# VH-VL binders against o60147: the designs that were tried, part 179

Target 1, 175 residues: o60147
Amino acid sequence: MLEKNKYLYIFRHIQTNQVLLSQGNVLKKTALFQLPYPLQKPVAPNGMRPAKLRKDHWVPLLKVEFPNESMFQSVFMQLLNYRKYRSVQPLTSDLLKLPIPVRRRKIMRQEVPNTIADLADILNKEKFPENSVRLQLSDKSDSEYADWPPSVQIDSEEIKLSRGFREKTTVDEAR
Below, E stands for the ipSAE of ESMFold2; O stands for the ipSAE of OpenDDE; V2 stands for 0.75 times the mean of E and O plus 0.25 times the DockQ between their complexes.

## First folded at step 9 (VH-VL)

Design ja13 (framework fv_dargistotug; at its last look DockQ between E and O 0.28; V2 from the best seeds 0.00; counts 0 for: pae E 6.0 > 2, grease 19 > 18.9)
Fold by OpenDDE, second read of step 10:
Structure ja13 (fold): chain C 175 residues (1-175), chain A 120 residues (1-120), chain B 106 residues (1-106)
Amino acid sequence: as target 1 above (175 residues)
Amino acid sequence: QVQLVQSGSELKKPGASVKVSCKASGYTFTSYGMNWVRQAPGQGLEWMGWINTYTGEPTYAQGFTGRFVFSLDTSVSTAYLQISSLKAEDTAVYYCARGTYYVLTGFDYWGQGTLVTVSS
Amino acid sequence: DIQLTQSPSFLSASVGDRVTITCRASQDISSYLAWYQQKPGKAPKLLIYDASTLESGVPSRFSGSGSGTEFTLTISSLQPEDFATYYCQQDYEYPTFGGGTKVEIK
């Protein structure tokens, strides 16, 4: 039985540091729907859902290979939930002391480390088999944003940066 | 084995409401989104929208806002479609289908469909 | 919305025939295309996803190809149980379906 796609790609916006999740190495337009509506009041960056997908504005942050589709799906859904949770949490007193533009920038800068930390937290809770999850980062130093469970094997080689998409590899073609 | 079992056929008058259920089994309900697809008699398939089974957040396709409501009861792994102010043109088979449109795998499992007939 | 145009709408064929169905997208959807089979009174069944990946349990006589705007479903040797309506579906944007192709017995 052929296994379904079990790869998670995470992209970051080069300007806003917003994060998008993708199973494909080419971003879908629907990926933008992961971002809050511009007119809503999220704690996360407000007004930051672009109307159009500019692939050249997004670069790979990391790639995760899961043991199977079910594990992928579980982690994917939880990541979305974590993001939503943060977006609706009250602002801290420290943030409230800052002008709105400064506040927004500060929150935006935290999306990448927060997403990485979220992933690690989710994986810690899932208790997957040892070394069953493969993590490849565009910047290895980003792995320091979290403590990773034994289930995660971090690749020594960094992923190649490609805006908006990654070229299909032999592994990707085997989906 | 993954199964989606929908409620039975409905016959309604115009202006009435209907609520279709879709009970999932054989997998973790909150790990996959649930989609709703409409098929009018002798016609093609129309995606109505989906609901995030983890967060409960619904997304409606254009043309399926207002009278159409997606909801969940996660305790029994069930998704619901409610249609209010029914019209004759709402006569169709409604399918629930497992899938999340952030992923690549399409809609891999479908309910058997629920026929909703709206007739005076 | 992205429009998917299937061709032909109707196809008559015999058992053993090679059948080809085309799906054209109004814009580039990369490989985000699936194919479904639907028999009368039944729910659609997923055959192919990601343009060319065969769904588990689907016979190998089914294959999908294409990327961008042109896609093809091929049945290498039509079997009696393959007479049905086939739909393509994209999810690059909000999901949309093609108009369907009914494969009938000649």
Scores: ipSAE 0.570, ipTM 0.860, lowest interface PAE 1.3, mean pLDDT 89
Fold by ESMFold2, look of step 11:
Structure ja13 (fold): chain C 175 residues (1-175), chain A 120 residues (1-120), chain B 106 residues (1-106)
Amino acid sequence: as target 1 above (175 residues)
Amino acid sequence: QVQLVQSGSELKKPGASVKVSCKASGYTFTSYGMNWVRQAPGQGLEWMGWINTYTGEPTYAQGFTGRFVFSLDTSVSTAYLQISSLKAEDTAVYYCARGTYYVLTGFDYWGQGTLVTVSS
Amino acid sequence: DIQLTQSPSFLSASVGDRVTITCRASQDISSYLAWYQQKPGKAPKLLIYDASTLESGVPSRFSGSGSGTEFTLTISSLQPEDFATYYCQQDYEYPTFGGGTKVEIK
């Protein structure tokens, strides 16, 4: 009856706004494989995957406490699968008009709102008791990217994590 | 109760192929990744890779990118390891082991192992 | 790949002894280390995950400690059923196993 991990941690890159999912408050190096385009030329000619995990570049976005480990595992895999599905979709004509660097930046900046919306979509499909899933955000306004089911309790306290060699909180105007 | 039951031992000649099965029960099969681990006689443990049981997408460790194929049948909660062009050096016990999607801390449940013997 | 070096590779001990096994990682792996026990002809059994958390049903005489690059498995009072080979395993990156530590009767 010792309970394994029931917490989902989601990180945001401080510069690109890319998103990584984690079972703990410390990212594994293998989390980088969630990013579909590695930087290394020998393995991928187009990529946004850093060669090394820079822990000071990844800050908390949100944390979720699930009722149990099985629910954590299911949601974690579904989020990764949503992300994979999105990564292979055709680009819109509006995006194709943009210079490649601008286009990529716009796609990456969508990762935060898309991930939050995906999480809410998954939780809306699940049938849990009221307030059985606790959500804590680094920026509470990010909850506005989605409509949350009654099962979700949004914590009034924002996340503060002390990770990396420098800490600074910045509000994004990308919307 | 979580249980992983593997197919029985195999005696093969060089050049043949083998398919090892790993049937899971007692949990939601598609919520946990399946790892494959090799142990040659008298040797330590060697991770071969894993398969995402939700998508069916395999990941192979560096030394296992050729003759080794992971697959699934989710309708019967079963993972498979197929080894083609068997060599004497493939003689080992092959384990399936439950892990999370991206291989998290520890493999909490293991199959009993399948001995594959390749005899010239 | 992250290399794990176990020491000792072999130790001889008596029932009741305190046994300590060390696992060193070639780079910082945070707390992403597990310990397994394997008896001859059997599958490995998970003892400890996340460096120090006991798996369900594992006797409290087993404990794990460490973070970063140095980790230990301790058996506080060795029992007859504890004579086995012990492996460490990291999953910070693609999993690798230590070479094992065989614990035998003195």
Scores: ipSAE 0.101, ipTM 0.655, lowest interface PAE 6.0, mean pLDDT 83
Fold by ESMFold2-Fast, scan of step 9:
Structure ja13 (fold): chain C 175 residues (1-175), chain A 120 residues (1-120), chain B 106 residues (1-106)
Amino acid sequence: as target 1 above (175 residues)
Amino acid sequence: QVQLVQSGSELKKPGASVKVSCKASGYTFTSYGMNWVRQAPGQGLEWMGWINTYTGEPTYAQGFTGRFVFSLDTSVSTAYLQISSLKAEDTAVYYCARGTYYVLTGFDYWGQGTLVTVSS
Amino acid sequence: DIQLTQSPSFLSASVGDRVTITCRASQDISSYLAWYQQKPGKAPKLLIYDASTLESGVPSRFSGSGSGTEFTLTISSLQPEDFATYYCQQDYEYPTFGGGTKVEIK
């Protein structure tokens, strides 16, 4: 019925710089299936156990505020499709020349600039109203990975890296 | 509109195999994962696992490894559940359900269910 | 696996009643909980996802609340078509369902 502001929460891994997309401010374990290279292989041959989600290893990269659900859904779906497409494309000849461990590290390190570039590409394509989309980054220099359209307003305040994107709980409010 | 249409009911003897189909329409098949959920007579819902429709990789819940196989035919937007060496305790309604492991919680569209009855 | 405990298993209610169903998780699942309605012989229907977000097309009399380990589904002013079994489901880990709550006419 009535529209309300919607947020896209983007996390990065502190060691690998791999990126996870989330519609909520807390990552769920199954979000790890976004990753083409698992952080750790599951150990159990009996039954199935995905790699363990270490929440303290995932920090905010950026938060995107959309003025309504429709814009959020459009951008989120397109961004997921870009990521899926990238994960199954043939590797470039430059990457194929590298030893496998070096190649994987290079691919993982590129997820941050790739995600930012993909987001900007989608926002440039969509032609949303001026200043309708708000970006807040943990490191404002990451905004330099792309050219942003007039629809984007970059927040002057960076995300403080201590509690991630978590909303205050009743316990936090009492403190 | 989004629809998941499953194959008809099956009556099988113990030791036989069955293959249930789930045909998707109204959306891009490879943009969402396909989950399988079982419901034994008079019982609750039990998640069996899912298959990544983009890569074809299945993931099975602990109780459903071995005799259960998830597969796809992306050319016809269809997911399959195969159960081998059927046992009486496999008697249940089997549902396919659309979901995603990174977008939203919950399964937003379900097939109508396929009753598999295993009896001698 | 994460266990979900629903209470009550059964309740009898009249049209117009306010109905509350509780779902308790064996560990913190943040807000990764959905609610479903299932009528006899039918597939489940998603009502609420992300603990409190109403699925498109679901009547506003349905609402969800909670976070962490305690969640509730509320039906304000129960209607004749609402007599069904309701299930909670988490996907913080591999998905699991609660045992269900059957809402019967009084």
Scores: ipSAE 0.025, ipTM 0.628, lowest interface PAE 6.9, mean pLDDT 82
ESMFold2 (binder alone), look of step 11: mean pLDDT 93; pTM 0.951
OpenDDE, look of step 11: ipSAE 0.457; ipTM 0.826

Design ja14 (framework fv_dargistotug)
Fold by ESMFold2-Fast, scan of step 9:
Structure ja14 (fold): chain C 175 residues (1-175), chain A 120 residues (1-120), chain B 106 residues (1-106)
Amino acid sequence: as target 1 above (175 residues)
Amino acid sequence: QVQLVQSGSELKKPGASVKVSCKASGYTFTSYGMNWVRQAPGQGLEWMGWINTYTGEPTYAQGFTGRFVFSLDTSVSTAYLQISSLKAEDTAVYYCARGTYYFSTGFDYWGQGTLVTVSS
Amino acid sequence: DIQLTQSPSFLSASVGDRVTITCRASQDISSYLAWYQQKPGKAPKLLIYDASTLESGVPSRFSGSGSGTEFTLTISSLQPEDFATYYCQQDYEYPTFGGGTKVEIK
């Protein structure tokens, strides 16, 4: 599949709420490298392959259609930079009081609100033309995590994945 | 149109050093790890290690520590393999291949290979 | 490290034949196995990953099966362009390759 296009797909883990960014509708295993905390404990010091991408554990969070590939790449790279910045910030005193496993679980669960807020912040800075960016959310209530600029039109509808994923129907949706 | 293009063949004497390049195009260089694979004449494939293109951190397989160095120049989307203190047993075709040892889907794109011949 | 044993190391076949190559792992690797085709003087080409998933652009006559310690690559109807050396590769731990199977014209 093509790695560059005008669509940004964001996926969330059904249990941990961790987020993966994809440059297409196929979630590749290399995307797991975006995670600061592995989904499974490594069995060796260097982090071994047993931590596998389980496509049934990842569901689409949102899909963004941009006017062109240049704008898509700009927003995608900025989102990666925001995620990197968040991963190196000092932890709050409230988080430091928690045992390490509990602390990491709490941090992971904030990735959905944080990613949505970061996306909106980037789109507010970019000053795209009115209604030029289409945002599709699997759950429209997730739009509450941010204030969106006039460049964004929001739809709540089924996000179609490649044949490598089980197609989500109305009965399977977590809305 | 993903492509990995490697530097040309090298003929070296024992004790010399060699630096092989692998220039990537057609994708975001830092989204995929770069693997190095060796194939001695008439022999099979041997994984040497990988480099994390986002962090720059290399990981070497057993037997490829010390004399072998993986590095990057992300500004030109190029990975490098340097071999120091060359020995006759280093004679091989060296391939770069896209993927990652953590979550590889198999190595989906390969360079054309660089033949390194070590002889006196 | 994990050792992969391919059998046979060499086979002779005719166009139209069904060809099966076996790869055995020294320990359980689940489905973390890929298959490659290598033609003389060329780089390997990925055919199958995750034991049975066909890579994009690879002809449907190629198929993979197996899990755990025993895996097979099958070519349902051998074509002239399929005469090559085939390698299995695991990435359950640090990647290792099988010894290869050379498929020659009979």
Scores: ipSAE 0.000, ipTM 0.479, lowest interface PAE 13.5, mean pLDDT 79

Design ja15 (framework fv_dargistotug; at its last fold request DockQ between E and O 0.36; V2 from the best seeds 0.00; counts 0 for: pae E 2.5 > 2, grease 19.5 > 18.9)
Fold by OpenDDE, second read of step 10:
Structure ja15 (fold): chain C 175 residues (1-175), chain A 120 residues (1-120), chain B 106 residues (1-106)
Amino acid sequence: as target 1 above (175 residues)
Amino acid sequence: QVQLVQSGSELKKPGASVKVSCKASGYTFTSYGMNWVRQAPGQGLEWMGWINTYTGEPTYAQGFTGRFVFSLDTSVSTAYLQISSLKAEDTAVYYCARGTYYMLTGFDYWGQGTLVTVSS
Amino acid sequence: DIQLTQSPSFLSASVGDRVTITCRASQDISSYLAWYQQKPGKAPKLLIYDASTLESGVPSRFSGSGSGTEFTLTISSLQPEDFATYYCQQDYEYPTFGGGTKVEIK
């Protein structure tokens, strides 16, 4: 039985540091739906969800290879949940002391490390087989945002930055 | 094996309500979104929306807001579609289908469909 | 919404024939296209996803190709059980289906 795609691509916005999850290496417009709708009441800055997908504004943050599709699906859904949870949590007293624009910037700056930490937390709880999850980062230093379980092996080579999407490689097609 | 089993056919009067169930088995229910697709007699397929089975958050397609409500009972791995204020034009087969538009894999498993007939 | 236009709407063919169905998208959807088969009184069955990836359990006589705005489903040698209606579906944006192509026996 041919396994379905088990790769998770995470993209960050070059300006806002917003994060998008993708199974494909080309972003879908539907990926934007992961972001809070501007008219909704999130903790995140208003207008978090752009109306249009500007592929040139998004760069790869990391790539994760899971053992199978089921594990991928589980982690993906949980990541979405973590994001939602943060968006609805009350602001801390420290944040409330800051002007709204400063507050928004500060929250947005935390999306990348928070997402990485979320991923690590989820993987820690899932207890996948040792070295069964392969993690490749655009910046290896980003791995320091979390403690990774034994199930995760971090690639020594960083992913190359490309905006919006990556071309399918022979290696990716063969997997 | 993955299975989606839907509730039986319904015959309703205009103005009534109906609730269709879709029970999932053979996989982790909360790991895959659930979609609802409508098919009027002799017509094509229409995506109605989906529900995040992990968070319970529904998303409705244009034209399927207001009278249509997606819900879950995760304890029994079941998704529900409720249609209120039924109209004749609501007569159709309604399908639940596993998947989410965040993924590449399409809707890989479908319920057998539930015929809802609205007639005076 | 992204519109998918299938052609032809109806196709008459014989067992053993090579059948090709086309799906055109109103905008670039990359490879985010799936193909389904539906028989009367039955739910749709996924055949192809990501434009060209064969779903598990689907016979190899089925194949998908294309990217961007033009896509094709090909049945290399039509079998008796292949007479059905076929739909393309995109989920680059909110999911939409093509109008369907009914493959009938000639």
Scores: ipSAE 0.742, ipTM 0.895, lowest interface PAE 0.8, mean pLDDT 91
Fold by ESMFold2-Fast, scan of step 9:
Structure ja15 (fold): chain C 175 residues (1-175), chain A 120 residues (1-120), chain B 106 residues (1-106)
Amino acid sequence: as target 1 above (175 residues)
Amino acid sequence: QVQLVQSGSELKKPGASVKVSCKASGYTFTSYGMNWVRQAPGQGLEWMGWINTYTGEPTYAQGFTGRFVFSLDTSVSTAYLQISSLKAEDTAVYYCARGTYYMLTGFDYWGQGTLVTVSS
Amino acid sequence: DIQLTQSPSFLSASVGDRVTITCRASQDISSYLAWYQQKPGKAPKLLIYDASTLESGVPSRFSGSGSGTEFTLTISSLQPEDFATYYCQQDYEYPTFGGGTKVEIK
């Protein structure tokens, strides 16, 4: 069969507002490598493993359906490159005036509007067919962070992926 | 064309060290992570860890801490695997393999492998 | 670590046969599974990633299916160049490989 992955899922951390990109509706633990600020220290005994991914701390932000896998891969890679680019930019003078913990909370809080703006920027640069890209949000007001091209159709239906997540069996999810 | 070319085979005595190289060409080196995979004679594949080519940060699988070191020379698009205090059980073919720098899915290009033989 | 169990470990088949290899994960890994082909003395070659996405340049006779804990690689009509060892691999957690399935000529 010719069925391919054509969905981009974006998740937000409930406490920090940090963003993770995913190819599926379930976050994999290696997605934590996307974060510039670790959420917690590595787990013992050797300290070499990253922190556990806690599904209950991540909620869906938005879901994008592309016409095919090639378009998905192009947009996904460009988003990762935008995030990488942002992580190495010099801090503004306003941010440098803040204590380190306050500064980091402020930077992390901006990941949601930044990611939405980056997604729209990428889609505006691409020449996708009219209404070929379907955007579904958990909170429709988040679409206001950007101007969307004619290729994007914003779905009236909210995401219900918190019920659709398939990760059942970690100690962090047992209750 | 994307290519990963590894250094030649090594024959070492127990207690020696070895440094295997993996030279990348045909793509932007820092846009993809580099994985290391081991295969002992007649055995299956074993993931050793990866290195983020953009940041230089290595991550090691359990069992590959201490004696194993991943490093880079981005100026020549080359990744390195160093093994110190070699043991007989380190005898294996060592592969480098390209993955996304965020470890998305699958390793799409592999080096040809470097046979490291440890014997007395 | 997540364990991947492949079955069978070995199979004999003839050219033209449909071959099915299964991979079972010790926990739910969603669709984060890849399949590789390895010929004697050669590096592995990626066939399928994200459980069912065929890698560019791989013949259409190869297909993958499954999600969660049960995954299948199918070769619809085995060709002479397909005699090799096949491995599944997950990257939901730190990557791990299945034990391999050796496909040889009958």
Scores: ipSAE 0.143, ipTM 0.682, lowest interface PAE 4.9, mean pLDDT 82
Fold by ESMFold2, look of step 11:
Structure ja15 (fold): chain C 175 residues (1-175), chain A 120 residues (1-120), chain B 106 residues (1-106)
Amino acid sequence: as target 1 above (175 residues)
Amino acid sequence: QVQLVQSGSELKKPGASVKVSCKASGYTFTSYGMNWVRQAPGQGLEWMGWINTYTGEPTYAQGFTGRFVFSLDTSVSTAYLQISSLKAEDTAVYYCARGTYYMLTGFDYWGQGTLVTVSS
Amino acid sequence: DIQLTQSPSFLSASVGDRVTITCRASQDISSYLAWYQQKPGKAPKLLIYDASTLESGVPSRFSGSGSGTEFTLTISSLQPEDFATYYCQQDYEYPTFGGGTKVEIK
């Protein structure tokens, strides 16, 4: 059988701006494991991982279409490794001066620009054919967080869905 | 290239403990979660939980939150399952299986299994 | 808990037959469903993940379909090496497995 293109779906939390990566257009409940606890706290109730996945709190940030599954898996794992690396770095003096709730929010607010920059960095290092990786954003100005390689085609149409990446069905519309 | 090699079969008495090892090779150990799956003789597959190999944080399925302990030695790319206070009903084949940290559908590589037999 | 019900539990077939195995989930699991093959004395082998994506090295006679609550594994032309027990597994939430479908030779 012919290989089929693989999609990366990236969600943003509406309140915290945390980021979750997904292979499907619906977040699985275990996606929260992408947000590991800080090493300085073996188990902390106020860590960077919410207790529950609230589907109504996660909205589209961007979608990426890759040529095949192996390229998707490589990029997916690299993105998560970048995030894990950041999560274990010692806190700077500037961050340590902040009250814990403020510090946590400041760190989480960087997840969107960091993830977009990481994605571009990974794609610049990969040798994909020109225009073979399609990128669609909910806010096209977010592409300005990075310089994109020739392999990336940024879709002119923004994602306008406010309820995940799934279109409503006819039955749902009848309600 | 990816390989998971488990320790050998064990014969134990009730009340004893056992520690099953799962040595990984051919990939970056701390980039993939390690799952444990049980299969009693003639029965189906039962997920016991997983351990985050980067942080060491274990997660246990319901029914496995007492006598079962997951641990790691990342210096030798090895995951461990320890079962204490063994009971006859713990007799099963225990598999380690690689998954991502994010519980992507499908465990793509499995150990060969370790038979633990508990008999009086 | 998400329950997976496989049908049939047992299936008798001949080489060359088209075989269909069904897995039904107790709730919507999107496409988060895998299929495994297990031969006696061996570890399970991943065949299909994400409902329909063929694992590398798996013969093209295997295919998966479905989403939501109903999923199907199809073997288009059964081969001698395909006589085994097949399991579905979801990981939308903490993983659970179906009860299995044993495929035997007539």
Scores: ipSAE 0.485, ipTM 0.794, lowest interface PAE 2.6, mean pLDDT 85
ESMFold2 (binder alone), look of step 11: mean pLDDT 93; pTM 0.953
OpenDDE, look of step 11: ipSAE 0.367; ipTM 0.804
ESMFold2, fold request of step 12: ipSAE 0.031, 0.315, 0.473; ipTM 0.639, 0.709, 0.798
ESMFold2 (binder alone), fold request of step 12: mean pLDDT 93, 93, 93; pTM 0.953, 0.953, 0.953
OpenDDE, fold request of step 12: ipSAE 0.472, 0.382, 0.695; ipTM 0.833, 0.805, 0.880

Design ja16 (framework fv_dargistotug)
Fold by ESMFold2-Fast, scan of step 9:
Structure ja16 (fold): chain C 175 residues (1-175), chain A 120 residues (1-120), chain B 106 residues (1-106)
Amino acid sequence: as target 1 above (175 residues)
Amino acid sequence: QVQLVQSGSELKKPGASVKVSCKASGYTFTSYGMNWVRQAPGQGLEWMGWINTYTGEPTYAQGFTGRFVFSLDTSVSTAYLQISSLKAEDTAVYYCARGTYYEFTGFDYWGQGTLVTVSS
Amino acid sequence: DIQLTQSPSFLSASVGDRVTITCRASQDISSYLAWYQQKPGKAPKLLIYDASTLESGVPSRFSGSGSGTEFTLTISSLQPEDFATYYCQQDYEYPTFGGGTKVEIK
């Protein structure tokens, strides 16, 4: 039996440029736990905070198609580890001189180029078969953040922005 | 290989506090989130919240704010649940459970559970 | 908060029977649903995640299906060791569990 293809969906925040990874074409609310800087402040001394996923604030960045689940899991896990690793690297002296909100904005804006670079680095190390991984971007110029291995096919067609990776199938009676 | 081992059962009076531990082994502690799940006698499972093992930031479900505190000691790969001002309604088995990273697509390993009994 | 309703709450079946358990969500949760098995006095064990993906080491007689608001766990040929309570769980929002289904073997 042939294994079904697996997809990695990557979203970006339209205001902060923060990145969320997803196994499905629809973001779930718990994806917000990936963010190093919460979208809302803690509301209690114990660190409790209301979490709201504003789906209209997240747009597709890119979609990766893998030929099997093993390749998907390997890449997905490594991407999460790269993101954790980046969060503990020493800050440059220039960043340390900035007020915290300005510093955070600069760091957040780097998530898109960093995620793309990390994805390419992982794919270069894994040595997957030629043309086995299909990459589709919302903006093809984002592919220039990295050098891609022979295993990657970059789709000539960009992802259309329609509030994520799925078409609207339910008629909305209230607008 | 992967194992979560919890502290032993506790018998407490109303108004006391308790601290349950969950020691992880067989994996990189900071690579997975730690969830807490409660099960009252004869009842179903109830998610209490989770703690990000990398940042130390806890998130509590509705109903588990105030008296409940999640914490970590990363140096010994241990997560803690502290309950203050214990009430009879807190009598339950408390489980720690490992979350599959940030995807939260299910809890793949569980501690054996810690029975906390609150009675006069 | 998303509510999960399991049916039936209790069932009895014979070894070799096909058993079906249903989980209904109060709102669309896409495919973000897991199934667990809990034996008396033991911690739950993950069977299925992402609605239909079998956890490593879980027997192939277990399968999951569904998306949106209706989900099903099927045991194709019930074995004596399958005596347990089964729970569904969503993580589309803050995780919540269904009420559980207790399976007794006749």
Scores: ipSAE 0.012, ipTM 0.576, lowest interface PAE 8.1, mean pLDDT 82

